VHH binders against Probable nicotinate-nucleotide pyrophosphorylase [carboxylating] (nadC). Designs and how they scored, part 25

Target 1, 283 residues: Probable nicotinate-nucleotide pyrophosphorylase [carboxylating] (nadC), of Methanocaldococcus jannaschii (q57916)
Amino acid sequence: MLKDYALKILKKSLEYDVGFGDITTNSIIPEGVKAKGVIKAKEKCIVCGIDFIVAFFEEYGIKCKKLFNDGEEAYGNILEFEGDARTILMLERTALNLLMHLSGIATMTNRIVKKAKSVNKNVRVACTRKTLPLLSPLQKYAVYIGGGDTHRFRLDDCVLIKDNHIAIVGVKEAIRRAKENVSFTKKIEVEVSNLKELREALEERADIIMLDNFKPEEIEEALKIIDEFERKTNFKPIIEVSGGIKEDNILEYAKYNVDVISMGALTHSVKSVDMSLDIVRYQ
Key: E = the ipSAE of ESMFold2; O = the ipSAE of OpenDDE; V2 = 0.75 times the mean of E and O plus 0.25 times the DockQ between their complexes.

## First folded at step 16 (VHH; framework vhh_7b18_3)

Design t3 (from s3 with R31K S33R; at its last look DockQ between E and O 0.01; V2 from the best seeds 0.00; counts 0 for: pae E 23.9 > 2, off the site)
Fold by OpenDDE, look of step 16:
Structure t3 (fold): chain B 283 residues (1-283), chain A 119 residues (1-119)
Amino acid sequence: as target 1 above (283 residues)
Amino acid sequence: QVQLVETGGGLVQPGGSLRLSCAASGFTFSKYRMGWARQVPGKGLEWVSYISSGDYTEYQDSVKGRFTISRDNAKSTVYLQMNSLKPEDTAVYYCAKYWRRSGYDMDYWGQGTQVTVSS
């Protein structure tokens, strides 16, 4: 579904990277020489973006054989290919950069999701919109492949009332205006920073309430308030917790009966998976 | 109405074993953290163990390695397997339901079951 977009990004990246030509490859490798090789994961990972790379290679006449699919755990050879040696070497770095990055996101996400679900099997781990320019759709796809939640893709996907909105019109007015002016098909989420705003959000029956930058003890109190409101009104909002959450402290939040834990680190602080492209046969 | 009914208590010798059961009703069992606490006459309620909705377990230090908490959501039942019992484990044991979302405050408990460890 994102293959065409990925291919567009890869081609534009290649255009930049090649410049006036690969002077190394073109000066050393004769024209018409064929090569066979593999892309190898040098560490255990969740593969992500392999179909994008296959499409990219095939676009330039390189034949590919997938050994793994997106979402699978892999170590070692993950893709076999054959074709023009100069072309392969030209595509190499551009292909690896995207594949390594997306696989890094998927791997990290998968690890954190498993960790969170070990104490709360019902909690969802979501990313944010803290993504790299032009890569947001692909990075969110990688989070999904890793078992995470993509959250909203764009500004038109879901209403999200933030502190700057609240500073201008207040929590209640913001929610009311959103309900009046936005289609019934869109959910309304509000980021609250304290218990007062939480109560206001509950009174206005926001679909999703994000506890933003709450300390654990504050979360505890917030959840009590939410439970009391639910018992009184039978209204149950989705509860999201966010703010400074990382792999090392995820359990401090997952231990609470919240619905969603969102983490910007899933996309803005990712270590790429170490991969290599190796030529194995000269033809 | 929330109901918790404990069973399985009794008299055992030191080193013996007991298995407590708690039948729960009146709420969606699978969505709540469940636990056990105990009380010695004249003393306060002491936390023993809990099991989350995701089957994550915690134990008081004094019972680690000896007690095992588990749950059966299909039967709406929580269990406490107590092995290598000691005289200091003598108490009334209560099954507890935790607060819905917070998961740390106990808001309901049963009538309790007496556990006596004595030679």
Scores: ipSAE 0.016, ipTM 0.316, lowest interface PAE 8.0, mean pLDDT 92
Fold by ESMFold2, look of step 16:
Structure t3 (fold): chain B 283 residues (1-283), chain A 119 residues (1-119)
Amino acid sequence: as target 1 above (283 residues)
Amino acid sequence: QVQLVETGGGLVQPGGSLRLSCAASGFTFSKYRMGWARQVPGKGLEWVSYISSGDYTEYQDSVKGRFTISRDNAKSTVYLQMNSLKPEDTAVYYCAKYWRRSGYDMDYWGQGTQVTVSS
C-alpha cells in the first residue's frame, strides 16, 4: 500500500515535470529506439525506495532487475533497466529525485543509529513529523529502513502535548484532559522543558515524557527524579530526549539511560545520495 | 453537594495586603479549575483570576502583578494573595468552581467575603 502511495506521488510529479512535453528528448531521440541502462549509487549508501522506482518504471513498460533490496548497503549499479529510450529519459529525473532522497534519509539514519547504539545498545533513534508535505509516509519509511523509529505518523496516532498546549492550559490540566477525552488505546506523551514540569508530568502518570532542550547535566538530574518517583510509586514512563540533537552531538545524550532520542534532522536536513542513470546500450 | 466557603476579608488601608482562602467540599477538588470573581458596589460581577487543575494561572489586567492565586489540593483550598490594594479593589470576593467542559463558565459560588480598601 505504501508502494501505491509512492507511485501516485511519482506519477503526479512526472505530470508536473513533463508539462507540455519532454522537448529535448522528443526533438532528438526517434520513436522506437530501445535502450538498456543502470542506476548507479556514486557513493556507499543504504538503498531505500528501489521497489517504488521498479513499480514506476514497470508502469511505463520499462523492464527492471534489482541488484539490491531496500536496507542493503550498496555502491555502484543498483538497478538494471531496459525499454523505450524516450520513456526512460522522460522518467529519469523524477525517479532519481525520490530514490536519492529516500536513500539519503536511510543512510543518515543508519549512521546515526549505529553511533548512538555504540554507547547505548537499547536506545531508539526516532524521527519526527518535521517532514515534507505529502512525503511523510515515504520519509518515515526511509527512517525505518535505516534502522530508526518512525515516531507517530500523524496527529491522530498518539497524544503529544507540546509547549504551546502547555502555555494554554498547563502540564497537569493538559494530561488530565487527554486522559478523559482520548481513547484508552492511545499513549499520552508530554514535552517538558524543566524539572517542575517533569514532576507534574510524573504526578499525572504521562506514558511518555520527552525532555525537551535539556542540557546534559539537566538530563542526569531528571533521570534521578524519575528513578526516585519509580521507587516511591512503581511507575516509570518511557523517557525521550529531544531538541537541538544532531549527528555531531548525539553521543552526549545517548550515554544516558534514556529510551528514545528524537531528531527532526533525520527528515528535514538530509543530503541526497549521489546517483546517476546511465544508458549503456541503445537501439 | 458542592460547598465553597471564603474567609480572609476585612478592612485594609490602601497599599495593604490581604489573603483570601476558599475551603471547598463536595467534589474532587484537584479535578477542577477554580477562580475568583468580585462584585463591586453599584457594578456587576467581574472576573478576577483562575487557576487550572494543573496550576496554570491567569489574571485580569487590573490585578496582574498585585494578586496571586494558588491552590493546595491536599487541603482542597484555593487562595488569593492580594497585595498593593487600591480603593477600586473594594468588593465582595467570591470563590468559584468551573465547569469541566467550559473553562470560563463558573457553576458554583461561595457566600462571598467583603474586602474594603479605605483611607
Scores: ipSAE 0.000, ipTM 0.077, lowest interface PAE 23.9, mean pLDDT 90
ESMFold2 (binder alone), look of step 16: mean pLDDT 84; pTM 0.853

Design t4 (from s3 with S33R R100S; at its last look DockQ between E and O 0.02; V2 from the best seeds 0.00; counts 0 for: pae E 11.3 > 2, off the site)
Fold by OpenDDE, look of step 16:
Structure t4 (fold): chain B 283 residues (1-283), chain A 119 residues (1-119)
Amino acid sequence: as target 1 above (283 residues)
Amino acid sequence: QVQLVETGGGLVQPGGSLRLSCAASGFTFSRYRMGWARQVPGKGLEWVSYISSGDYTEYQDSVKGRFTISRDNAKSTVYLQMNSLKPEDTAVYYCAKYWSRSGYDMDYWGQGTQVTVSS
């Protein structure tokens, strides 16, 4: 679904990286020399972006054989390829950078999702829009591949009322205006910062309520208020918690009966998977 | 009004098994942590086990490996399977509902069911 977009990104990246030419490869490797090789994961990971790399390689005449698919756990060889040696070496770093990054996101997400679900089988772990320029669709795809939730992709995907909106018009007015002016097909989410705003959001029946930067003890109180409202009205908003949540403290939040835990760290603080491209045969 | 009704207690020999049930009503069962506690006459209430809305379970050390807590949200029922029972397990067992979605504070208890383990 994102293959064409990924290919555009990879090509543009390659254009930049090559500049006027690969002076190393072109000075050492004769024209017309063929090579075979593999891309190898040097650590256990969830593979993500392999189809993008295959498309990229094939675009430049490199034949590929996938050994793993996106979403699979892998260690060692994950892709075999053959073709023009100069071309392979030119594509190498650009291909690895994206593959390593996306696999890193998928791997991290998968660990955190498993950890959270060990104490709450129903909780969803979502990323945010804290992504790198032009890479947002691909990074969110990687989160999905890792078992996470993509949250909204863009500003036109879902209404999300934030503190700056609230500062201007207030919680209630913001929700009312959104309901009046936005299509019925869009959900309305509001970020609340305190219990007063929570109550206002509940009264206006926001579809999704995000408890933003709530401490664990504050979450407890918030959930009581939500429970009382649900009992009275039979309205059931989706409850999201967010703010400073990372892998090391995810359990402090997952232990609560919330619907979604969102983490910016899934996309803005990711360690890439260590991978290498190795030539295994000279022809 | 919240109601919790325990059943399944009785007299068993050491090494025997019992399955306790707690029928819950008056609240959205699936959204709350449920648990079991027990009390010996003249002693304080002792926590035994709980199960979260996400089916996460915890047990007191003395019952680990022998007791299993589970829930059926469709039936609004929580269960306690007790195997390899010992005389020291003799007590009145209470079903408990936690206060909120987070399930840290218990606010409702059933009438209790007597479990007696004796040769």
Scores: ipSAE 0.073, ipTM 0.539, lowest interface PAE 2.1, mean pLDDT 94
Fold by ESMFold2, look of step 16:
Structure t4 (fold): chain B 283 residues (1-283), chain A 119 residues (1-119)
Amino acid sequence: as target 1 above (283 residues)
Amino acid sequence: QVQLVETGGGLVQPGGSLRLSCAASGFTFSRYRMGWARQVPGKGLEWVSYISSGDYTEYQDSVKGRFTISRDNAKSTVYLQMNSLKPEDTAVYYCAKYWSRSGYDMDYWGQGTQVTVSS
């Protein structure tokens, strides 16, 4: 399923890129020339998307041998391929663009997960819906491959009551309406911005409470309130912290006994892994 | 339950060769990076080599060019061909499984097999 989705994206991207033809390749490379080559990671990374590239190449008749699976740390050659030279050159940039991007997400996620778990073994690091249009399933897959949590994929995946909903209806009424109107199969999460909203969310038994843009001292107080509520009621929500969290400040949050730290940076502030496609020889 | 069983150790003269085997069970072998580590007398465990799920290999500098790791997914077995053995290679050799597709730590290892290189 996800591989088919990735193929559709890759094929549409290729269609755009090629236009009426790959004029450089067609003007220089004779028809029928067979080539071999490699895709090479030019820095250590967590590879992600290689099965998508294999499927893409094979759809165009290019034979592949993976040297790594998604999720493995790699450097150097990661995929060997052989086939029609014109075809390989036509596919090159489209394939590399996606592979480099997804591997960048997986690599950053893996690094941040390890950093957070060095201080808090139980914490999950999650991405958000701050993704590129149509690329969200692939970007969230890369987060998963890097060891992170995808969070909800779409609006229909989980209820997430945000500040704009709260501005219209209020915390308690929003949770009550969600419980009444949404399927029992869906978790209800609420984004709270202060301790008053936190208490309201607890009283209404929200499944997940996100502490949005809380300062460290406010997180400490929020956790005491949640702990006292649990002691009195035996009810424990999943506790998520979010808002302005990046790689360079995540330890300030990970030290607290929270369940999830979410950050848009995993998908919106990505550096692509440097990779190349090199032709090695012909037969 | 993950099970790793090493065989092929023994006593060998300097310059000799040995082939270690590791039979694996209890997990989907072909999906995981596998490796070898060794316990050198008087020192802790040290990494020797790994092989990716796609047969890419890496080696510790001191064994590079002398040792070759390989795998047979049909037999769920990983091998370590050790050539040009030196007294410094004397150790208990452990086969190891990495604990996740994205993990860098070994999470299971076997009982080990003794390799002794001496005149």
Scores: ipSAE 0.000, ipTM 0.455, lowest interface PAE 11.3, mean pLDDT 91
ESMFold2 (binder alone), look of step 16: mean pLDDT 85; pTM 0.857

Design t5 (from s3 with E58Q; at its last look DockQ between E and O 0.02; V2 from the best seeds 0.00; counts 0 for: pae E 6.9 > 2, off the site)
Fold by ESMFold2, look of step 16:
Structure t5 (fold): chain B 283 residues (1-283), chain A 119 residues (1-119)
Amino acid sequence: as target 1 above (283 residues)
Amino acid sequence: QVQLVETGGGLVQPGGSLRLSCAASGFTFSRYSMGWARQVPGKGLEWVSYISSGDYTQYQDSVKGRFTISRDNAKSTVYLQMNSLKPEDTAVYYCAKYWRRSGYDMDYWGQGTQVTVSS
């Protein structure tokens, strides 16, 4: 299913890119010329999306041999292919754009997860819904392949009470209404911005509490409050920290006994892996 | 349950050769990258070589040109052909499975096989 979704995105992207025709290729490359080639990773990476590109190429009659599976560390040749030269050249940019981007997400995610786990082996590093329109399932898949947690995919996956909801009805009322109106199968998460909101969320027994934009010293105090609450009530929520967290500062947060660190940067601030498609005439 | 069993170690003279084997079970072998690492006496663990599921290989500089990693996906086995052995290659050699999604490079090790290079 995810492969079918990816293929739809690739085909629609190709349709847009080609328009009325690949005028460069059609003006200079004869019909019937066959070619062989490779997609090459120009830097070490965690490859992600290779099966999507294979499906895309095969849809257009290009034979493929993948040299890596998603999640493997790769460098150099990662896909071999052969087929009609005009077709390969038409597909090139569309294929590379997705593969480079997803591999970039997986690579950055893997690096950040390893860094966080070096000081907190139980912590999960999660992405957010700060994703490109329509690409969220693929981008979150790349986070998963890199060793991260996807967090909720959609608005219907989990209740997440945010600062704008709180501004309208307040923390306690928001949690109470969510409990009244949402299926028992859905966890209720609340973003809190200060210790007062934290105490309110604890009193209302939110399933997950996100410490949103807390300074590191404030996180330490928040954890003391949560520990005291647990001792008195035997209730402890899942603790997530978020807000302004990126690779450069994640260790300042990961050292605390929190369950999840979430960061939009895994999907919205990622550099694509540098890749090329190299082709030679074969017939 | 992942199991990696190394064999083929032993005592060899400088300049000699050994072929290490690693029999793997408990996972879909053909889907995963594999590798070798070694623990030199009195020193830390160091990476030696890597092989992808599709036979892309990497080597530590000190063994490049002398060691060859290979795999047989049908037999779920990884090999390390070690030629032109030097005393500094003396170590316990471990076969390793990569699992990037766990957030670690290598996540499973065998019990190791001793390689001793001495006159």
Scores: ipSAE 0.080, ipTM 0.573, lowest interface PAE 6.9, mean pLDDT 91
Fold by OpenDDE, look of step 16:
Structure t5 (fold): chain B 283 residues (1-283), chain A 119 residues (1-119)
Amino acid sequence: as target 1 above (283 residues)
Amino acid sequence: QVQLVETGGGLVQPGGSLRLSCAASGFTFSRYSMGWARQVPGKGLEWVSYISSGDYTQYQDSVKGRFTISRDNAKSTVYLQMNSLKPEDTAVYYCAKYWRRSGYDMDYWGQGTQVTVSS
């Protein structure tokens, strides 16, 4: 299912990139010429999207042999292929762009997850919905492959009460209305910005409470309040922290016994893995 | 009611070893960070070691490489393995419970166990 979606995206991207034709390849390479080659990772990475690329290549008659699977660490050759030389060269950049991007997300996520779990083995690192248009499902897949949590995929996946909702109806009313109008199968999460809103969210027993843009010292105070509430009521909300968290400061948050750390940077600020497609045999 | 009971203290020669245990009850042990502190009569309480609910460990510089903190959630027990003991390690050792989520504030202590290192 996700593979089909990826293939659709790749084909549409190719349609745009080709335009009226690859004038370079078509002017230099004779029709019918066959070639063999490899896709190579030029740096150590977590591979992600390799099956999408295989499906893409095969759609255009290129034979492929995977050397690695999604989720595996790799350096060097990761995919072998053979087929029509013009076709390979036409597909090259479109294929590499997606593979490099998804592998970048998976690699970054994996580093951060390992770092966070070194001080808190129970914490989950999640992405957000800060994704690129049409790429959200694939980017979230890459986060998952890297060992992260996808958070909610879409607006219909989970209730998330945000500051703009709160500004209109307030924390308590927002939670109450959500509980009344949304299926019991959906969790209710609320983003709180201060301790007052935190207390309101606790009183209304939100399933998930996100401490949004809290400083470390503020988080500590928030957790004390939460602990007191849990002792009194035996209610245990999932606690998520978010806001300005990156790889360089993740430990400042992971040191607390929170359940989830969410990071927009996992999807909106990613360095692509450096990869190349190399022709190794002319036929 | 929260209870912490330390055991395993005693008299040892320099270079010797002891293993302290702290039996905990009255709370969900696996959700809380635990630690050890020590106090010499007439002096302040000194932090020794910390173990989080996620098994992250920290040590005071003076005991690094010699002491090891661990926990058994099934037994609701925290341990302190003390190797290569020195006379300056002589103190009453206390087991402590931290706040569940904050992990930095201690809210309960045991009665303590005496550790004496002497030739």
Scores: ipSAE 0.025, ipTM 0.440, lowest interface PAE 5.5, mean pLDDT 93
ESMFold2 (binder alone), look of step 16: mean pLDDT 86; pTM 0.873

Design t6 (from s3 with S33Q; at its last look DockQ between E and O 0.02; V2 from the best seeds 0.00; counts 0 for: pae O 11.9 > 2, off the site)
Fold by OpenDDE, look of step 16:
Structure t6 (fold): chain B 283 residues (1-283), chain A 119 residues (1-119)
Amino acid sequence: as target 1 above (283 residues)
Amino acid sequence: QVQLVETGGGLVQPGGSLRLSCAASGFTFSRYQMGWARQVPGKGLEWVSYISSGDYTEYQDSVKGRFTISRDNAKSTVYLQMNSLKPEDTAVYYCAKYWRRSGYDMDYWGQGTQVTVSS
């Protein structure tokens, strides 16, 4: 579903990277020479973006054989290919950069999701919109492949009332206006920064309440308030916690019965998986 | 008002078994970590076991392999199955509601139930 978009991104990236031509490859490798090779993961990872790379290679006449699919754990050879040697070498870095990045996101996400669910089987781990320009759809796809939640893809996907909105009109008015002006098909989420705003959000019955930058001890108090409101009104919002949450402290938040833990680090602080493209046969 | 009521304590011989129950009320049970602590007369309260809202369990080293904590959210009840009991397990056992894994960070606890292991 994102294959066409990925291909567009890869082609534009290639256009830039090639410039006036690959002077190294073109000066060394004769025209018409064929090669066979593999893309190899040099560390254990969750593969992500392999179909994008296959589409990219095939667009330029390179034949491919997938050894793994997105979402699978792999180490070693993950893709075999054959075709024009100059073309392969031209595509190499562009292909690896995207594959390594997306696999990095998927791998990190999968690790954190497993960790969180070890203490809370019901919690969802979500990313944010803290993504790289033009790569947001692909990065969120990688989070999904890793077992995480994509959160909203775009500004038109879900209402999210933030601190800057609240600063202008207040929590209650923001929620009321959203309910009046946005389709019933869209959920309304509000980021709250303190217990006062939490109570206001509850009174206005926001669909999703994000406890933004709450410390663990503050989350405890927030959940007490939410429980009291639920018992009184039978209203149950989705509870999301966010702010400064990383792999090393995820368990401090996952131990609470919250519905969602969101982490910007899933997309803005990712280590790429180490991969290589190796030519194994000269033809 | 939060209430925790422990039952199931008693006198048993070494090697025997007991099953403690704790009926909870006054809060949304399924949202909270529950646990057990015990206290020997003249000594401090020590944590024994806890179970998270996601059914993750931990045990004190001295009871690992012998005790099992579980919960029933529909009944708002937490249990402690105690097998292979030893004299050193003799204590008042308290049911606790607490957020942190530390046995000292309990929000609420019950009246306690006496467990005595003696020949």
Scores: ipSAE 0.000, ipTM 0.278, lowest interface PAE 11.9, mean pLDDT 92
Fold by ESMFold2, look of step 16:
Parts: sequence; C-alpha cells; structure tokens
Structure t6 (fold): chain B 283 residues (1-283), chain A 119 residues (1-119)
Amino acid sequence: as target 1 above (283 residues)
Amino acid sequence: QVQLVETGGGLVQPGGSLRLSCAASGFTFSRYQMGWARQVPGKGLEWVSYISSGDYTEYQDSVKGRFTISRDNAKSTVYLQMNSLKPEDTAVYYCAKYWRRSGYDMDYWGQGTQVTVSS
C-alpha cells in the first residue's frame, strides 16, 4: 500500500538525517517540552502527500489535524499538529522535503493538464518512468493527484517496445513475441518513429501506439492512416504522442485528436512548493 | 447521481441578511471541497467562496467580512450566511461540488436560488 511505502522512505531518510543525534535540538530544547504548530504552504499549490506526513508524524507520537486533502488547491495552513517539541524538530526537514516535492509535481501537473484540456477536453497528460530511484510510486501518485495519468509504474506493468528493441528484432516480430510470451492481462505498447513502423504496429494490433518525436504535420498524417485502418478493420489503438513535449509547446500537440500526451518533465523538471513548519511552546 | 439543492433565497432590503443552504446527495460529502458561485444579471458566473473538506475557507474580495461559508458533514449541507447585503449582490446563487482530483473545475452545481437586494 502506498502509505506504507512512503512511510518506509521517510523513516530511512530520517535515520540518515539524524545520524547519532539532532545536536542542535538536543543541546537547546529540554526534554518533555510540548509544542503546537502548523505546516503552511507559502505559495498557492495543489497539496499532495499530506496523509504520508500524518502517518509519519503519528508513528512518532505527534497528533495531527489535516486542513486539506490531497488534490485540493491550498495556501497557508495545511496541517496542524501537536506533540513533543524535540520530536517535531527532528522530523521537520524530512517531512517538508517530501511534501514540498510531491506538491510541486501535483501543482505542475495541474497547470499542464488545464492547458492541454483547454484545447482538447478528452486528452490525458501522462508522466513517464523518468523518475528518481525508489520515489517513482510517490511521484506518479502526485501526477495522479494533479489530474494526470501515471502511465506504467514499472517494467512489469505494461509492455513498451522501444527503438532499441525494434533495432534488434523489428516492429512486427517484437509485437508477436510479446503476445506469445507475456500474460494476456498486459497491454502491448510500441513506440514508432515513422509511418512505416506505424503501419506495421497497426497490422499486428498493438494495443497502444506512441508517435515518438513526430512533428505536428506528421501527426496529422499518422491520424489519417489510423482512421483509415479503423474503417477497414474496426480496430483502433490508444494513440499516444511523446518526445520533446514541454509546457511551452504542448498546445501544438493537444490540438490533435490523440488520447494521451506523455512527458517526462512532470517528474524530472519540477520545482518544489515553498513550505514551512512553524511551532510554539504549548506546555 | 450527484444532486445539489439550494434554498434560502429571496427579496431583501440593502443592509439585510440571508442564509443560503445547500443539501447534497449522491456522493461522500465529507471528502469534497464545496463552494458557492453566483450569476449576476447580465454577467457570467463568478466564484464567491469555498470551504475545504477540512473546514478551511476562502472568499472573493468583494464579500470578505460580510459572507461566511460553513458546512455540516453529518447533514451533508453547506451554508452561506450573507450579511450587509448590497444591490450588487443580486444574483442567482449556486452551490458547487469540486472534483476530488485536481485538474478539473467545479463538477456539479444545482439549479440555483435567487437573491434580490432592492431598495
């Protein structure tokens, strides 16, 4: 379950950060001091990861009250908490680092999804596996919370035939071997880089066809080929476009009748939301 | 099926007060942000206020200090207390439900309730 996964990451990060002790806090703050406080968003954002932070705080005896759920637009106080002052100060940076990052992904995803849907109501905006080691499930969750599509989580989640696979065995043979050797429960996606590969992928009935690094006019021609194939065969794959797509050029792609636009920037080029943790002595 | 039913509108003199209620059904009310929007005569819809699932509130500048949004999760009801009403507040007021997942505007709203502030 994702909350358990997030908690494991947070606890490992805390173990590293503390080392042999929080020397600042331990040298200054008496044992037994109780504190109350808030985590606050210092800029408008889409909050993401709040339940992970609550679980983390509660693991160490800190009581929490959420002011927002994931996916809500927020500014100002987003979590209230109370408990042992030394403990709160020890947890602070580890908690904020994850919350700020995941909220950054959700906020950027939300902005890009709104932009794409302004010209194509039906399009999905998806992330990729261009994620940080071990953080992928959390980063993809943040994309989902921001209104995006996660795409496959792992190599075992969906077949994705790429240019290097095609260079070794070709499009048709790659699809045929995948169908023979992979469970019927897994979709087969192929990246195609030209119209010849597109036609081969259609003939082999790939479930998802990604138009990789196609220029806008090439997308238009590809869609005509796919539409003609559907008329003749009653088969239509999910149509994904990808490659070189960023926030400032996404409208050039979203205007076409495609099902999915994927971009690595949602997870690899993200600014964290600025947040703080503020406390006051309670007892 | 999501249903939002606004009540409490009517005719009131400038400086007066009204309390709007919105009964919600067809979804788990407590997990959603809720809000109010209004359609001023001759203009489009404008946002008035929202309340998060955790009771955090925000208001458009023109109603701050005069309007108060609240919710009762046990009764699946959201309220808008409107004080110090002005002729400019004359509008059809709509209760709105937001998407749980970000990236979408308000998803559902009711049929509205008319508020008329006339001297």
Scores: ipSAE 0.000, ipTM 0.404, lowest interface PAE 11.0, mean pLDDT 91
ESMFold2 (binder alone), look of step 16: mean pLDDT 84; pTM 0.851

